# VH-VL binders against Myosin phosphatase Rho-interacting protein (MPRIP), part 1

Every score and structure here is a prediction.

Target 1, 108 residues: Myosin phosphatase Rho-interacting protein (MPRIP), of Homo sapiens (Human) (q6wcq1r43to150)
Amino acid sequence: KPIYGGWLLLAPDGTDFDNPVHRSRKWQRRFFILYEHGLLRYALDEMPTTLPQGTINMNQCTDVVDGEGRTGQKFSLCILTPEKEHFIRAETKEIVSGWLEMLMVYPR
Unless a header shows other numbers, all headers, positions and changes below count from the first letter of the chain; Kabat numbers aren't used for antibody chains.
F, E and O are the ipSAE of ESMFold2-Fast, ESMFold2 and OpenDDE, as the mean of both directions, binder to target and target to binder. V2 is 0.75 times the mean of E and O plus 0.25 times the DockQ between their complexes.
Where letters were taken out, [cut] stands.
The coordinates of atoms that the task and the answers printed are left out; those that the model quotes come from them. Centres of patches stay.

## First folded at step 2 (VH-VL; from o12 with light chain R91Y S92D)

Design o12a
Fold by ESMFold2, look of step 2:
Structure o12a (fold): chain C 108 residues (1-108), chain A 120 residues (1-120), chain B 107 residues (1-107)
Amino acid sequence: as target 1 above (108 residues)
Amino acid sequence: EVQLVESGGGLVQPGRSLRLSCAASGFTFSSYSMHWVRQAPGKGLEWVSTISGSGYSTGYADSVKGRFTISRDNAKKSLYLQMNSLRAEDTALYYCAKDYPYDEGYFDYWGQGTTVTVSS
Amino acid sequence: EIVLTQSPATLSLSPGERATLSCRASQSVRSYLAWYQQKPGQAPRLLIYDASNRATGIPARFSGSGSGTDFTLTISSLEPEDFAVYYCQQYDYWPLTFGQGTRLEIK
């Protein structure tokens, strides 16, 4: 079952922060749900019938680090997996801090 | 039915201020990013400003940064645009626009607009 | 900032003809492109989102295509009510930007 949830902004797939034009890309507002078995799902809204836009397998996560240096955005995190980097950010410090606490258990 | 009604437009002198309002009904206002888009007489559309559903995130066109402030009151279902240091080039019909499905950046409903004329 | 260039500026056609309106972006906006119709004295109306999806209530004669930098709005058989100004709009990047418009007028 769900153990954590909330709205976050997700950098679009393929965003290259070394490309200056990409730093102005519109991040996508998604509702994230972390499930007990380690699946991090995101969708357009919190409704149970909304099909997910994507998932992140936190069981494969190697690190969760502060994202500001890489993205230039306050309240951002980088979720590292062997396949790709995922960048999320929150609208407030409180929200990003809560997510960091929940996600940091996986790289251990 | 979704309705957006703008008000507060008028004739003002350059350098003065004006506050636009948009009354929203027929949808859960606090769930949606809201936008201001303007259209100068006989011209195309120009995005002016965006505010997130929560009100914490805002964005502005370069032409209005530092002069215009977008805000919202979710309890009153109202969107605002505070327009300071008005210039002749701010003369336009100002639309209130609703995002769809929540914060994607395109607009499914628009108000009728309120006219701002900045002239000496 | 992403510049959207619409062509032609004016398109003169008769009812029953096929209209093809072009929108070119200065850089890829992937499929994050919308089309709007605006009639005189009215607010814009959403026609197409995500390059190719018709908005609710839009007739099947309207279709959108393209991705990246090159996008097309097609009206397969013009009706009298279709003579209006059409705008494209990208939402892949801040600031949000519109094309300058194509005026579709009766010949």
Scores: ipSAE 0.470, ipTM 0.877, lowest interface PAE 2.4, mean pLDDT 92
Fold by OpenDDE, look of step 3:
Structure o12a (fold): chain C 108 residues (1-108), chain A 120 residues (1-120), chain B 107 residues (1-107)
Amino acid sequence: as target 1 above (108 residues)
Amino acid sequence: EVQLVESGGGLVQPGRSLRLSCAASGFTFSSYSMHWVRQAPGKGLEWVSTISGSGYSTGYADSVKGRFTISRDNAKKSLYLQMNSLRAEDTALYYCAKDYPYDEGYFDYWGQGTTVTVSS
Amino acid sequence: EIVLTQSPATLSLSPGERATLSCRASQSVRSYLAWYQQKPGQAPRLLIYDASNRATGIPARFSGSGSGTDFTLTISSLEPEDFAVYYCQQYDYWPLTFGQGTRLEIK
């Protein structure tokens, strides 16, 4: 079952924040749902019938860190997985703090 | 039916200020990013500013940054553009535009525009 | 910023003919490219989004193709009401940018 959810901005796939030109890439607004079994899914909207566009397995997460230093964007997080880094951000400090609290329990 | 109606345009001298408004109806206003796009006489389209549905995120073209301020009142379903320190090159028809359902950054509905003329 | 270059600047054709409009980006915008139609004295109208998806209510004679840096808007058989200015627009990067437009005029 879902345990947490809300709108966030997601960095486009393939974004290299070490490349200055990629820092101007537009982030995409997606609805994120964290499930009890540790999957973090995102979709175009919050509708249950909407198919997810992607899934992050938080059970494999190695770290969740502040993303501002990497992305230049406030209220951003970096979710580190063995496959790649995932960058998300919120519109407010309160929202990102809530997500950090929910996600920081997973890193091993 | 989605409807966007701009107002507030007019003739002003350089250095003056003007405030544009856009009245929205026919959709859940707070769920969508809104935009201003302008078109100088006989010229192409130029993105001016964007504000997220919640109003917490804003963006501006370099040509207007520091002079223009975008805002919204979701209760009134209204979008605003405060334009300060106006210049001749700001002369244009200003369109209010609605973002596509997922805040993608393209515009599925446009108003008819309001004309701003900056001249001495 | 991403520069979008449209070609040709002006395209003169007759009703019933096929129209092909080009939009080239200075760097890849993936499929985040839209096309608009603007008739004199009217606001722009969305035709295509995500490079190849027709917006609601857009006739089937309009189609978009391409990805990366090269995009094409095709009108299979021109109707009299299709003569207008067409703009492409990218939304992969801030700032959002438009092409300079292609004028499709009647020959």
Scores: ipSAE 0.590, ipTM 0.890, lowest interface PAE 0.8, mean pLDDT 95

## First folded at step 3 (VH-VL; from o12a with heavy chain G59Y)

Design b2
Fold by ESMFold2, look of step 5:
Structure b2 (fold): chain C 108 residues (1-108), chain A 120 residues (1-120), chain B 107 residues (1-107)
Amino acid sequence: as target 1 above (108 residues)
Amino acid sequence: EVQLVESGGGLVQPGRSLRLSCAASGFTFSSYSMHWVRQAPGKGLEWVSTISGSGYSTYYADSVKGRFTISRDNAKKSLYLQMNSLRAEDTALYYCAKDYPYDEGYFDYWGQGTTVTVSS
Amino acid sequence: EIVLTQSPATLSLSPGERATLSCRASQSVRSYLAWYQQKPGQAPRLLIYDASNRATGIPARFSGSGSGTDFTLTISSLEPEDFAVYYCQQYDYWPLTFGQGTRLEIK
């Protein structure tokens, strides 16, 4: 059922990148799992007993775009849904490129 | 039992270099961000630097940027701080500290510290 | 940079008394605030994380509260071993920053 997974950094809930102070917020390391039916879940670690802290419904995703212009952070992506914007980043170009490939299939 | 043991401190003249080490044991070292925090004699705590578990991401206090380099060797379970162009204001007890639960930014274990004294 | 201002700078109290230590942030740090205890000649010890959660092994007499910019550490009935310096630390923003400390001393 899981089709992709890995560690990413997630911008904290409520981050407003138009507020300059928020551009220095510490992003949170989370383990992301993309499931076959399009749910993207994240948790504190990869262990089965760890409850997810949240989910993103990729079936509602309208776009996945480069995030650097909005966030000021290298290797970042913005996942756009009607509900809200989600910002993730990776520590390396290779990691973010792999995630972009997996997530880009969803936008309508 | 989590243990962090710093070493490499000493008395040096301004402008010289030192390399601090921190030997870690009792936990999966590569899973955790690690930090250096210093405390000048009789003063409070000052965060110096952070390195992610993978070693790819590093962060520095403005007071040390360009002079200090944090690094780690996950195979040796060791954290390092290369301190170049040392100044009198760098005089402090230097602690290494372990993040909890992995990279949240607060520290559940600290070493006992190694003393750096920068004086003419 | 987020400045954390602790008050009072020094508290002089006796065992059995209640201690109330304050930490004020220059900008909201939401609940991303920790408290540490440091005794002379020792490394700091984590007491509280996420503003109100006691770290493992910390006695129930220690409690934390607050969010946003105003935070409080309370020690409900002081024990002799509680006389130390206490620091708050925020981790919502880079750089990570500490307050300047509150010294809790006997009498």
Scores: ipSAE 0.596, ipTM 0.896, lowest interface PAE 1.4, mean pLDDT 93
Fold by OpenDDE, look of step 5:
Structure b2 (fold): chain C 108 residues (1-108), chain A 120 residues (1-120), chain B 107 residues (1-107)
Amino acid sequence: as target 1 above (108 residues)
Amino acid sequence: EVQLVESGGGLVQPGRSLRLSCAASGFTFSSYSMHWVRQAPGKGLEWVSTISGSGYSTYYADSVKGRFTISRDNAKKSLYLQMNSLRAEDTALYYCAKDYPYDEGYFDYWGQGTTVTVSS
Amino acid sequence: EIVLTQSPATLSLSPGERATLSCRASQSVRSYLAWYQQKPGQAPRLLIYDASNRATGIPARFSGSGSGTDFTLTISSLEPEDFAVYYCQQYDYWPLTFGQGTRLEIK
């Protein structure tokens, strides 16, 4: 069952924010859905028939932190998992605050 | 059917201002990023500016930063480009373009353009 | 910015021939590369997106290939209406950038 959702921007895989060139990489607008079982999925749009492009298992999340220091992007978050870091951002402070509230409960 | 109709072009002297408009129809306007792309006479295409569907995010080419402002009115399904401190090198046909599928950065529909000529 | 270099600048061919257009990026843009066709006095028309996907309504004779830094637009058998200017465009980085164009003219 989905419990939260909305549009966010996702940093491309492999982005190295220490590389000045990568700081200009275009983030991808995706529709994110958080499910009650702890999976955070994202797709090209909100349509039920659209296949997810990726999934973050929030049950494995070790931390959710502000991403501005790392990315230079306002309203960004870093989701830390054993596999990798995931960088997401919102267009407004209000939107990212809502996501932070929903995601910050998962870190172990 | 998707329609994009630009207006507001004209002849102006350097340093003057001009405001371009683009009227959109045939799609859910607020769901898509919109763009301005220009083409100088006999030259290639140059991206000018992008605005997200919500209007909260804007992007500009270095050549126009600080001088041009992109905006939109989703209720009126209209895109705008406020051009200040115009220069001769801003002379071009200005296209309004629709993003596909939402905010990817390439353009599936274009208007016919409006001509801006900056000359003393 | 990402510089896209198209070659050749001009390509002269006859109807029925195969056309091969190149677009090279100064650094990898993965598959985030589009191709456009522009005829005199007309707005550009999207041909290919994501390097190899044909846009809606585009004839099968148009195909795109490549990834990273090297991309190709191929027209398998030229029709009279295919003679135009072709542009590539990347959308992996800000600013969005176009190639300088290849003019495909009738021989």
Scores: ipSAE 0.821, ipTM 0.943, lowest interface PAE 0.6, mean pLDDT 96

## First folded at step 7 (VH-VL; from c2 with heavy chain Y109S, light chain Y30W)

Design f1
Fold by OpenDDE, look of step 8:
Formats: sequence, structure tokens, C-alpha cells
Structure f1 (fold): chain C 108 residues (1-108), chain A 120 residues (1-120), chain B 107 residues (1-107)
Amino acid sequence: as target 1 above (108 residues)
Amino acid sequence: EVQLVESGGGLVQPGRSLRLSCAASGFTFSSYAMHWVRQAPGKGLEWVSTISGSGYETYYADSVKGRFTISRDNAKKSLYLQMNSLRAEDTALYYCAKDYPYDEGYFDSWGQGTTVTVSS
Amino acid sequence: EIVLTQSPATLSLSPGERATLSCRASQSVWSYLAWYQQKPGQAPRLLIYDASNRATGIPARFSGSGSGTDFTLTISSLEPEDFAVYYCQQYDYWPLTFGQGTRLEIK
């Protein structure tokens, strides 16, 4: 079952933050849902019928860190998985703090 | 039916200020990023500014940064563009545009525009 | 900023002909490219988004293709109402940018 959710911005696929040009790429506003079993999914909106665009298995997450240093974006987080780094950010400090609290329990 | 109605345009001298408004209807206003796009007479389209649905994030073209301020009142379903220190090159038809599908950066609905003329 | 260059500047064709419009980006914008149609005295109308998806209500004769830096808008068989100015627009980078437009005129 869903345990947490809300709107976040996601760095688009292929973004390389070591490339300064990519720092001006538009982040994508997506609706994120965290499930009890550790799946974090995102979609274009909150509608149940909307097909998810991606998922992150938080059970495989190795770390959740502040992303501002890497991305230059405030209120951003980097979710590290063995597969890839996922960069998300919130519109406000309060929102990202809530997500950090929910996600920081997973890193192993 | 989505409707966007711009207002506030007019003739002003350089250095003056003008405030544009856009009245929106026919959709859940707060769910969508809104944009201003302008078109100088006989010229192409130029993106001016974007504001997120919540209003927390704003973006500006370099040509207007520091002079223009985009804002919104979701309760009134209204979009605004405060234009200060107007220049001749700001002369254009200013369109209010709705994002599609929500906050992607392209526009599925447009108003008919309001004309801003900056001339001495 | 991403510069979008459209070509040709003007395209003169007759109804029933195939129109091919190009939009080239100064750097890759992946598939984050939209096309608009604008008729005189009217606001632009969204035709294509995500490079190849037709917007709602857009006739099947309109199609978009391409990715990265090279994009194409194709009108398979021109109708009289298709003669207008067409703009491409990228939304991968801030600032959002438009091409300078291609004027499709009747021959």
C-alpha cells in the first residue's frame, strides 16, 4: 500500500551533472508514491489510471544524500542505487524534508 | 472549455511599468504551470516567463529577468506579469499560455493576447 | 540557450503536396520538442509534442519525427487551411526557446 506521496521534480534521463550545460535542463514534475514494500514510483500525475514512468527500488538504495552540491538545485536529493543515481527535488524545504525523512530509512 | 483572456496591455513610454493579467477558466488552474509568450510585430514567438502551478518556481527569459515578475492567484484563477522598466524591444503581443499536460514546458492553450506598445 | 534553427524560411507548395519542415537544435534536446501552427491574427496551436506525438484534435496528416538535434514536421498532403507559419520549440532546457519559424505559403 502507498505510505507517502506527492509532487517532486525529477532530473530528466541522461542528465550528467558533471556537464555544466546539463545544469540548465528542465526538471520534470512528477507525482511520486512510496509504497510500504519499498517501491518508489513516479508518474505524470496522481491519477491511479496513469501509467508510471519509472520506479526506484528503495530496498536497494545505498544512500540518500543532499543533491545541491551535485545538481546546483536547492531542495534536491540524490538517491543512490546500484544501478544509477536518481536526482529529485522539491519546490520547498518542507517538502524535501518530508521526503528525506521517508527515504532515509532505506539506505543499507 | 479552456479559456484564457489577457488584459492590461497598452501604450507606454520607455521606463514605465505595466501589469498584465490573464483570467483562466475551464480547467483546474492550480494544477498547471502557466506561461507568458510574446510576439513582436511581424516576428516570431519568444518565451517570456513561466510559473509553476504552486507558484513556488518562476523562470524568466534573460531579456526580461530583473524587470518582469510573473505571479499567480490560484484562488482567482489569474496569472499576472508585472513589467517594469519597459523598453521599446518589449513591444509585442503577449500571450498567456497553459502548460501541457501539467508542467512540461510546452503549451496546449493560448489566449488571444494583449498588446503592449512601448514607444517614446 | 538552445538555438533552434528552422528551415526553410519559406516553403511554397500547393494543396495536396507533401510538406517537410526542419528544426535543428544547437545541442541535443532529446525528444523534448514541440511544433506549433500559427495563422495570421491567431494564437499558435500546438501540433506535436515530445517530437512525435500529435496533440488532441490534430489531423493525422501532421506528423513529427526526430530526436536529439534534428527534427522534422511533415504534412503528408497539404490542405488549404495548412498554409501558415510553423514554429518548433524545445522544452528540455531553460530558457524555453522557439525556432524562428517556417512560413508555409501557397504556391
Scores: ipSAE 0.907, ipTM 0.964, lowest interface PAE 0.4, mean pLDDT 97
Fold by OpenDDE, look of step 7:
Structure f1 (fold): chain C 108 residues (1-108), chain A 120 residues (1-120), chain B 107 residues (1-107)
Amino acid sequence: as target 1 above (108 residues)
Amino acid sequence: EVQLVESGGGLVQPGRSLRLSCAASGFTFSSYAMHWVRQAPGKGLEWVSTISGSGYETYYADSVKGRFTISRDNAKKSLYLQMNSLRAEDTALYYCAKDYPYDEGYFDSWGQGTTVTVSS
Amino acid sequence: EIVLTQSPATLSLSPGERATLSCRASQSVWSYLAWYQQKPGQAPRLLIYDASNRATGIPARFSGSGSGTDFTLTISSLEPEDFAVYYCQQYDYWPLTFGQGTRLEIK
C-alpha cells in the first residue's frame, strides 16, 4: 500500500559528487512512491501502468542525511544503503521536509 | 496534436529588449519542461534555456545568463523568453521546444520559430 | 560544458547507400544522447533518444548506437528525403549541448 508519494529529482546513476564535473549532471525528475512495507520506488511518471525504474529498500537504509554538503544542491537528501548512496532532491523546501519526515523513521 | 507557435521576434538595435512567446496546445503543458533553442543564420543549433514543468527550476546557457529570463504561464499554456541587453550574436531563429518525455532534456516537438535580428 | 564533435562535416552519398554519422563527446554522457534531423527551412525532428531508441514515427532504417563518448547514427539505405543536416545532442550535463552537425548531401 502506498503511503507517500510525489515528484522528486534523482541524481543519475554513476554520479560521483567527489568529481566536480559531475556536479553539473542533470538530475532526473521521477515520481516516487513510498510503500508501507518499506520500499521506495520511482518511475518516469505517476501513472499506475508505468513500470518503476528503480527501487530503494528503506528497510536496509542506514541513514538519511542532508545532501546539500555533498551535492551542492539545495533541498537534497542522501539515503544511505549498504549497496550505495541515493541522492534525491525536491523543488521546494516544503516538499523535501515532508519526505525527510517520512524517510527518517527507517534508518537503523 | 502537439502544436507550438512562437511569436515576438523582430528587428531590434543592440542593447534593446524583446519578449518572445510560445503558445502550446495538444498536450498537458504543465507536465513538461519547455525549452528555447536558437539557430543563427546558416549555423547549428544552440540550447538557450530550460524551465521545468512547475516553473521552479530554470537553466540558461552561459551566453545568455543575466540577460535572458525564461518563464511560463501554465494556465495560459504559454512559454516566454524575456531578452534584455540584446547583442548582435543573439541574432537567430528562436525555437520553442517541448521536452520528452517530461523533463529529460531532449525535444520531441518544435515550433517553426520566430526570428530575432539584432542590428545597428 | 560537454563538447560534441560530429564527423564527417559533410557526407556525400547516393540514394540506397548506407550512411554512418559519428558523434564524439568530450567526456562520458552515458546513453543520454539524442539525434535530430533538420531539413532546409524546417524545424529539427527528433530521430533517436537514449542513444538507440527511435522516436515515434521514425523509419526503421534509422538506428543509433553507442554509449559513453562515442555514438553513431546509421541510415541503412538512404532515401531521397534523408538528405539533410543531422545533429547530436547530450542531455546528461548542464548546459545542454549540440554537435556542430553533419550535412548529408546527395552525391
Scores: ipSAE 0.911, ipTM 0.965, lowest interface PAE 0.4, mean pLDDT 97
Fold by ESMFold2, fold request of step 10:
Structure f1 (fold): chain C 108 residues (1-108), chain A 120 residues (1-120), chain B 107 residues (1-107)
Amino acid sequence: as target 1 above (108 residues)
Amino acid sequence: EVQLVESGGGLVQPGRSLRLSCAASGFTFSSYAMHWVRQAPGKGLEWVSTISGSGYETYYADSVKGRFTISRDNAKKSLYLQMNSLRAEDTALYYCAKDYPYDEGYFDSWGQGTTVTVSS
Amino acid sequence: EIVLTQSPATLSLSPGERATLSCRASQSVWSYLAWYQQKPGQAPRLLIYDASNRATGIPARFSGSGSGTDFTLTISSLEPEDFAVYYCQQYDYWPLTFGQGTRLEIK
């Protein structure tokens, strides 16, 4: 059922990058798992039994775009859904590029 | 059992340097963000610096930026703090602290600290 | 920088009494707040994380509550070993910051 996974940094809920104070909020290190039916879930560790901290329904995703302009962070992506904008980033270009390839199949 | 053992403290004159070490055991060191927190004599706690498990991300308190460098050697399970251009206000007990569960920003295990005194 | 203000600065109580310690943040930190206990000559000990979750091995008499800017640590019935200094700490923003401490002393 899982098709991709790895550690990423997630901007916390309620972060508004247009608010300068929020640009210093601590990003959350989470283990992300992408399932083939389009569920992207994240949790505090890689164990399947760990309750997820949250999920992103990639079937609702309208775009996956470079996030640096919005976040000011290298290696970041913005996942756009009708309900929310989700911001993730990786420690290296190689990691974020792998995730972009996997996530870009969903926007329709 | 998690153990954190700091070393490298001492008495130094202003403007000099010290290098602190923290030897870690009892957990998978490379998985955890690690922190330095200091406490001046008779005072409260002050966060100094953080390094991510991989070592790619580092953060510093404004009072030490440009003077202190945090680093880690995951093969040796060791955390370091290079302290340059020391000032009297850097005088404190320096604690090594372990994050939980990996990189949240609070500290579930602390060493007993190593004392740095900057005086002349 | 997020300033955490603890009150009272000193709290004088007897064993068996209920202690209520306050921590106020200069802006919302959501629930990203921890509490630590520090006894003389010892390293701090984590009591509470995420505002209300007890850390491993912490007795049930310790409880945390609050969110946003106002947080409380409660000790339901003081034991002799609970007389110590207590710190709150936020981890929603860089830099990480601590409150100045509340000293809980025996009356």
Scores: ipSAE 0.775, ipTM 0.928, lowest interface PAE 0.7, mean pLDDT 94
Fold by ESMFold2, fold request of step 10:
Structure f1 (fold): chain C 108 residues (1-108), chain A 120 residues (1-120), chain B 107 residues (1-107)
Amino acid sequence: as target 1 above (108 residues)
Amino acid sequence: EVQLVESGGGLVQPGRSLRLSCAASGFTFSSYAMHWVRQAPGKGLEWVSTISGSGYETYYADSVKGRFTISRDNAKKSLYLQMNSLRAEDTALYYCAKDYPYDEGYFDSWGQGTTVTVSS
Amino acid sequence: EIVLTQSPATLSLSPGERATLSCRASQSVWSYLAWYQQKPGQAPRLLIYDASNRATGIPARFSGSGSGTDFTLTISSLEPEDFAVYYCQQYDYWPLTFGQGTRLEIK
């Protein structure tokens, strides 16, 4: 059951913000859906039936932190999991604040 | 059918300004990032600027930063390029281009272009 | 800035032949590469996106391959309407950049 959704920008796979060349990589606009069971899915459009480009298991999330220091981008968050870091950002403070509220409940 | 129609090109002297427009139809304009791409006579393609569907994010080629401003009016389904402090090297055919599926950075529809000539 | 270098600059072939056009990036752009066709006096036409996916309405004789830094556009059997200039374009990095083009001309 979807409980939250919206357009966000996702840093592409393999982005290393310590590599200055990578800081100019184009972020990918994706539609994110957070499901009640903790699955965070993202895809090219908002249709729930669209094949997702990826997922993040928020049940494995260890932290959700402000991303601006690492990314240089306003309104960005870092979602930490044991396997990798995921960087997302929003176009406005209101959007990122809403997502932070929804995601902050998962870290352990 | 997607249609993009550019206008506002012309012959101008260096240092002057010009405003390009692109009228869009056949798609939900506000959902798509839009781009300006130019082509100097006899030369290849050069990306100029991008604006997100919402208009909140804009990007520019280094050669035009500080001189050109991209904007959009989603109610009028129109894209604009304000070009200030024009230089001879800005002489080109300017295309309006539509992103696909929304904001990926490649262009599935292009207008016919409007010609800008910067010459004394 | 990512520089895309296309080769050859000009490719002279006859209808029915196979064309192979190359695009090399100055650093990895993963799969974020598109190909366009442009005929004189016309706007570019999207052929391939994400390195290998044909755009809607593009004939099956067009195919794209590659990832990272080396990309290829192949036209399996040239038709008369395929003689044009071809551009590659990366969208992994700002600024977006195009290759300088390969002119495919009739022998």
Scores: ipSAE 0.758, ipTM 0.926, lowest interface PAE 0.8, mean pLDDT 94
Fold by ESMFold2, fold request of step 10:
Order: structure tokens, then C-alpha cells, then sequence
Structure f1 (fold): chain C 108 residues (1-108), chain A 120 residues (1-120), chain B 107 residues (1-107)
């Protein structure tokens, strides 16, 4: 069942912040839903029936860390999984702090 | 039905200022990023500026950065472009454009534009 | 800045023919590419978004394809109202950029 949700900005697929030109990529607004079984999904709008643009298996997550050093963006987080790094950001400190609390329970 | 109506264009001398307005209706204005796109006479399209739905994030083409300021008043459903230190190369038809579905960077609705002519 | 190069600059065809318009990006823009149609004296009209999705109300004869750096707009059988200028636009990077346009004219 869903346990958290909200609008965030997501770095597009294939963004590599070690490549400095990628810091000018347009971040995309997506609605994120976290389910209690560890699925984090995101879509173009907040309806749960909307076909998701993608998912992140938080059960595979190895860390959730502050993202500003990597992304150059305030209120950003890096979600680390064995396959790839996912980068999200919020418009305010309150929003990103709430997400960090919810996501930090998963890293092993 | 989505409607976007630009105004505030005119003929001005180089170095002067103008403020463009775009009146929006038919959608929840505050949910959408909004854009200015211009087209010089007989030329192609050039993106000028973008503002997020909240107004917290703004972006500008290098050719206008430091001279133009995009803003919005969500209560009045209005988008603005303050154009300072105008140059001849700013001469164009200026379109107001609406993002879809919210903040993707492409434009599903356009106004008819307002003409800015910068000439001595 | 991402440069979008459209080819050909002018395409001369007759009604009923198939039109193929190309847009090439200087760097990958993944699928973040849109196509617009503009007729004289009118604002642009969105045709295709995300490289291949038709916008609402766009006839089925319009289709988009491609990803990365190479994109194509195809009009399967030209109607008289299709003779116009076509622009591609990327939205993967700031600044947002347009191609220079392809003018599709009656031969």
C-alpha cells in the first residue's frame, strides 16, 4: 500500500554528474509514490493508475545521501543501487527532509 | 479551452525597455511552467525564457540573460517578460507558450504573439 | 548548447506523396524531442512529443521516430494543408533549442 507521496524533480535517465555538461540537463517533474513493500514509483501525475515512467526498488538500495556535491542542486538526494544512481530534488528543505526520513530506512 | 493572449509589444529605440504580458485562461495556471518564445521576421523559433509553476525556478537564453526578467502572478493568471536594454536583434514576434503536462519543456498551447520592434 | 540540424532545408513534394523530415542533434537528447508545424501568420502547433507520441487532435498520417541524435517526422500521404514549415525542438538540456526548420512546399 502507498505510505508516502509527492512531487519531486528527477534527473533524466542517463545523467552522469561526473560529466559537467550534464549539470545543464532539464530535471523533470514527476509524482513519486512509495509503497510499504519498498517499491518507489514515479509518474507524470498523481493518479496511482497512471502508467509509471519508472520505478526504483528500495529493497536493493545501498544508500541515500545528500546530493548537492554530486548534482550542484540544493535539496537533492542520491539514491544508490547496485545497478545505477538515481537523483531527485525538491523545491524546499522541508520536502527533501521528509523524503530522506522515509527513504533512509531501506539501505543495507 | 486554453487561451493565451500576449500584449505590451511596440516600437521602441535601442536601450529602452518594454514589459510584455500574457493573460491565461482555461487551465489551472499555477500548475504549469510557462515560456516565452520569439520569432524574428522571416526567421525560425528561438526559446527566450521559462518559469516554473511555482515561480521559484527561472531560465533564460544566453542572448537575453541579465537584460530580461520572466515573472508570473498566479492570482491574476498572468505571465510577464520585462525586457531592458533592448537591442535591434530583439526585434521579433514574442509568443507566450504553455508547458504540458506540467514542466516537461515542450509547448502544447501558444498565443498569437505580440510584436516588438527595436529600431532607431 | 544542443544544436538541432534539420534536413532538407526545403522539401518540394506533391499532395499524396510521403514526406520524410530529418532532425539531428549535436549530442544525445534521448527521447526529449518535439515537432511543431507552423503556417504563415499562425502560431506553431505541436505535432509530436517525446519523439514518437502524437499530440491530441493530430491526424494519424503524422508520425515521429528516433532517439538519441537522429529523429524523423513522417507524413504518410500529404494533404494540401500539410504544406508549412516544420521545427524540431529538444527539451533535454537548458537552453531549450529549436532546429532551423524545414519548409515543405508544393512541387
Amino acid sequence: as target 1 above (108 residues)
Amino acid sequence: EVQLVESGGGLVQPGRSLRLSCAASGFTFSSYAMHWVRQAPGKGLEWVSTISGSGYETYYADSVKGRFTISRDNAKKSLYLQMNSLRAEDTALYYCAKDYPYDEGYFDSWGQGTTVTVSS
Amino acid sequence: EIVLTQSPATLSLSPGERATLSCRASQSVWSYLAWYQQKPGQAPRLLIYDASNRATGIPARFSGSGSGTDFTLTISSLEPEDFAVYYCQQYDYWPLTFGQGTRLEIK
Scores: ipSAE 0.698, ipTM 0.898, lowest interface PAE 0.9, mean pLDDT 93

